# VHH binders against f1rkq4r372to572: the designs that were tried, part 30

Target 1, 201 residues: f1rkq4r372to572
Amino acid sequence: KQMVRVLERVCTTLLGLEDQLNALDRAAGDGDCGTTHSRAARAIQGWLKESPPPASPAQLLSKLSLLLLEKMGGSSGALYGLFLTAAAQPLKAKTDLAAWSAAMDAGLEAMQKYGKAAPGDRTMLDSLWAAGQELQAWKSPGANLLPVLTKALLENAEAAAEATKNMEAGAGRASYISSARLDQPDPGAVAAAAILRAILE
Below, E stands for the ipSAE of ESMFold2; O stands for the ipSAE of OpenDDE; V2 stands for 0.75 times the mean of E and O plus 0.25 times the DockQ between their complexes.

## First folded at step 24 (VHH; framework vhh_gocatamig_d2)

Design le (at its last read DockQ between E and O 0.94; V2 from the best seeds 0.00; counts 0 for: pae E 2.1 > 2)
Fold by OpenDDE, fold request of step 25:
Structure le (fold): chain B 201 residues (1-201), chain A 118 residues (1-118)
Amino acid sequence: as target 1 above (201 residues)
Amino acid sequence: EVQLVESGGGLVQPGGSLTLSCAASGRTFSDHYLAWYRQAPGKKRELVAGIVDSGYTLYADSVKGRFTISRDNAKNSVYLQMNSLRAEDTAVYYCAVGDLWSYEYDHWGQGTLVTVSS
């Protein structure tokens, strides 16, 4: 029931961001990034109407991986598919903080390995990587209280997304145009940060 | 001008096999993500399979173990080997190409019809 609420919040967030993400995408592309994410949201909502989501986090991420891959209609579906498929693996054995941290790392590594991009290339990796760094910090002794850590994670992810407006594009359509023409953040980075907030807020 | 041209579609019996081809022209896509989609009558378009430049493949759950996507960069082409075809595989199949990090596809083919019927 709690998982359903979280997923619904993610969907609502993505649907609400459709126009903004499309506008951001028009800066370097055709302006369909928001529509693609809305399609993902609708697919998730449709899935939830059919049956409850799996109780296992690993199974949930695996199912979401396939759903997004099949239904988003854009290459972002492949990116999320790569991320979520890899992220599901560490969660098969455990679901503690260390496992979730490992899940984030696995997802990030898969995106970098198969997508051949890195943090700093002005992509959704920038936001997700920022979040991953904070999760790693949570494993350290003397970590702050969870609410403080969560706030820091979200702020850093959002800051990373915003920072992409000043980055040299190393991947994506923006990499095919002059950097002087880029004055807006990457829509993928913005979407990723928003998803994290929807999950953790 | 970039063009994607699908071929290989047709009528096949259930349990049969078919190979689709998509030839790209106008530019080289050896570093791009290639994918096959399909749209059945009255249904939304869905991904069937994708292949990244390194050769790593992604499949829809419904076609795993039956379909195989491959690419030939020298021929600037992508293929879809379809085995153990089912009636529910009936659809127009489209190839698409794009940069993964563009989040969208840059080009689509016009599609080729695959009909699985006894």
Scores: ipSAE 0.870, ipTM 0.949, lowest interface PAE 0.4, mean pLDDT 94
Fold by ESMFold2, last read:
Structure le (fold): chain B 201 residues (1-201), chain A 118 residues (1-118)
Amino acid sequence: as target 1 above (201 residues)
Amino acid sequence: EVQLVESGGGLVQPGGSLTLSCAASGRTFSDHYLAWYRQAPGKKRELVAGIVDSGYTLYADSVKGRFTISRDNAKNSVYLQMNSLRAEDTAVYYCAVGDLWSYEYDHWGQGTLVTVSS
């Protein structure tokens, strides 16, 4: 029940960001990033209308990985596919905070290894990595610390997304823009931070 | 000008095999994500397989175990080996190239038709 609400919130968030993400993408791309994320949201919505999502987080992430890979229609689908496939593995046995921290770490590792990027390259990895660092620092907090962790994680991810506006592109099409700095945030980083907020809201 | 040219499509019987090729020209794509998509009549274009510049491969669930994507960076080309073909694999197959971290594909081919029929 609660997973359906989270997924629906992610979908409405992405649909609401379409124009903003496309505008950000036009600075260094062809203006499609918002459209591809909206396509992802519509694919998820269609899937949810046919069946409830798996109760197992590992099965859920694996299903989402395939869905985004197949339906998203942009190279973002490969990125989310790499991340989610790897992130599903630590969640097969346990689903506590330590397991979710390990899932985030596995997803980040897959993106870095197979996508050949690192934090600081002005990508969605910047937001996700910032979230992962915060989660790693407090992966087993007491219950009274969980609201503080959630706020810190979201603030860190959102700040990292904003900080990409001042980074030189180290990966992607944006890396072909000469010495000029891109003065807008990376659309993938903004999308990743928004997804995290929709999940943890 | 960048151009992607698919070849190798045709008519095959169920259970047969085909190899699709996509040759890129106008720019080197050794550092790029390469993918095969397909579009069956009345359906949206969907991913078949992708290969990142590190060599890691990704497959749609429906083709896993039957199709193999590969790349030859020296020839600036990507291939799709299709085995154990089924009627459901009938589609126009497109190659696409994109920078993985730009979140979209830069170029698409015009497509090559694969028909699997007795």
Scores: ipSAE 0.549, ipTM 0.812, lowest interface PAE 2.1, mean pLDDT 85
ESMFold2, look of step 24: ipSAE 0.544; ipTM 0.805
ESMFold2 (binder alone), look of step 24: mean pLDDT 78; pTM 0.786
OpenDDE, look of step 24: ipSAE 0.749; ipTM 0.880
ESMFold2, fold request of step 25: ipSAE 0.501, 0.419, 0.487; ipTM 0.783, 0.741, 0.762
ESMFold2 (binder alone), fold request of step 25: mean pLDDT 78, 78, 78; pTM 0.789, 0.789, 0.788
OpenDDE, fold request of step 25: ipSAE 0.816, 0.859; ipTM 0.919, 0.944
ESMFold2, last read: ipSAE 0.413, 0.396; ipTM 0.734, 0.730
ESMFold2 (binder alone), last read: mean pLDDT 78, 78, 78; pTM 0.790, 0.787, 0.788
OpenDDE, last read: ipSAE 0.856, 0.749, 0.866; ipTM 0.948, 0.894, 0.949

Design lf (at its last look DockQ between E and O 0.90; V2 from the best seeds 0.00; counts 0 for: pae E 3.3 > 2, SAP .673 > .668)
Fold by OpenDDE, look of step 24:
Structure lf (fold): chain B 201 residues (1-201), chain A 118 residues (1-118)
Amino acid sequence: as target 1 above (201 residues)
Amino acid sequence: EVQLVESGGGLVQPGGSLTLSCAASGRTFSEHYLAWYRQAPGKKRELVAGIVDSGYTLYADSVKGRFTISRDNAKNSVYLQMNSLRAEDTAVYYCAIGDLWSYEYDHWGQGTLVTVSS
């Protein structure tokens, strides 16, 4: 039940951001990043109507990976597919905070390795990487420190997304545009940070 | 002008095989994400397979173990080997090209029809 609520929150968030993300994408792309994420949201909603999601985090991420790859479309689907497929692996054995940290690292490594991008390239990787750094720093906090971790993680992810407005693009169509023309954050980074907030708030 | 042209579609019996090709002009494949999509009558377009510039491949669950995506940069082409074809594989197949980190595809082909029927 909690997982369904979380996923529904993610979907609502993405649907709500469609116009904003499209506007951001018009500055450096073709203006459809928001629409692509809305398609993801609708796909997830449709999936949840058919059956409850898997109870296992590993299975959940694997199923989401395939769903987004197949139904979300765009290269975004491929990116999330890469991330989620890798992230699912560490969660097969454990589901504690250390395992989730490992999951984030695995996803980030897959995106970097196979996507040939790095933090600082002005992509969704920047927000996710910022979140991953916080998870690494807090691998074994007490239960009373979890709210502090969550707050720090979200703030850093959102700050990283915003910081992309001052980055030179190292990947994507924006990389073919003069940095002087890039004065807005990357829509992918904004979307990624928003997803994290929807999950963790 | 960038153009993608699919070929290789046709009528095949269940259990048969086909190889689809997509040739690009006006842009090189070597640093781009390539994908095959399909659309059956009355259904939405869906991903079949993708190949990133690093060579990493992605597949829809329904075609895993049966379909193989590959690329030939020298010929500026991408291929889809389809084995053990099923009736549900009947669709128009489209080739797409884009930058992985641009979140959407830049160009689509016109499609090639694959019909699997006894």
Scores: ipSAE 0.750, ipTM 0.883, lowest interface PAE 0.7, mean pLDDT 93
Fold by ESMFold2, look of step 24:
Structure lf (fold): chain B 201 residues (1-201), chain A 118 residues (1-118)
Amino acid sequence: as target 1 above (201 residues)
Amino acid sequence: EVQLVESGGGLVQPGGSLTLSCAASGRTFSEHYLAWYRQAPGKKRELVAGIVDSGYTLYADSVKGRFTISRDNAKNSVYLQMNSLRAEDTAVYYCAIGDLWSYEYDHWGQGTLVTVSS
């Protein structure tokens, strides 16, 4: 079905980015961000081989949340778990575009609240927040602007990921080093933007 | 240098309880994400529970309702209360400290063995 195709595209994207994400992570971390995302991709692939995914978007996100929390092997699993668990809630009753925008809002709120970070802190939140700003149009879309809005969302998320190279690290291990020496984008932000492109492309 | 030391493991009957603890030297737990992982023979290490600095807790589905993670930043310790233990909970349990937004764990303990058998 269409969700299986999307999930496979996400997995292929993450597996292809492993070396790039690890290289970016070495600038401010220990170089494992790409490896943890590849582990997530392999866990999703294994799950899809063993059973069909739920048809309900809320149940799908809830199961993905638990799968990543348990199998990802890095603290990224907790981040995705926070996001996906919260994002699943607005999708329980409705699955229209406004509900998907609300899902993004809920996930962003959970990451900010429980992760103690904000846009501008040089994290994956920067890419996701940028995408969320474009998704506000999904709550009251104009006529047939969806293809334009999708392009703008992806471009905004990718630009926000690139812009993290100029940001002071305000959270995580990177905050233990000089902020003036982080002239590369945050690997989490790059991964988040790539995931969004794999989903919407 | 940071060292994490787990304790509290042992042999217990099914249905019993154990409390694991993990203490750190050389680094504070404040502002860090703390987790318990376990590894059974022939299986990959998997998350059991995590706790963020704000106190929000995360649990693997297999232990939810039976295990409780808690932290005491003043004592630089993290705990795992394990109730209603099953044979399937037999594993080496590890504590880990990391930075949530660095996407990785910085340090792991050496592990404590929990055996659940009759």
Scores: ipSAE 0.381, ipTM 0.715, lowest interface PAE 3.3, mean pLDDT 83
ESMFold2 (binder alone), look of step 24: mean pLDDT 79; pTM 0.791

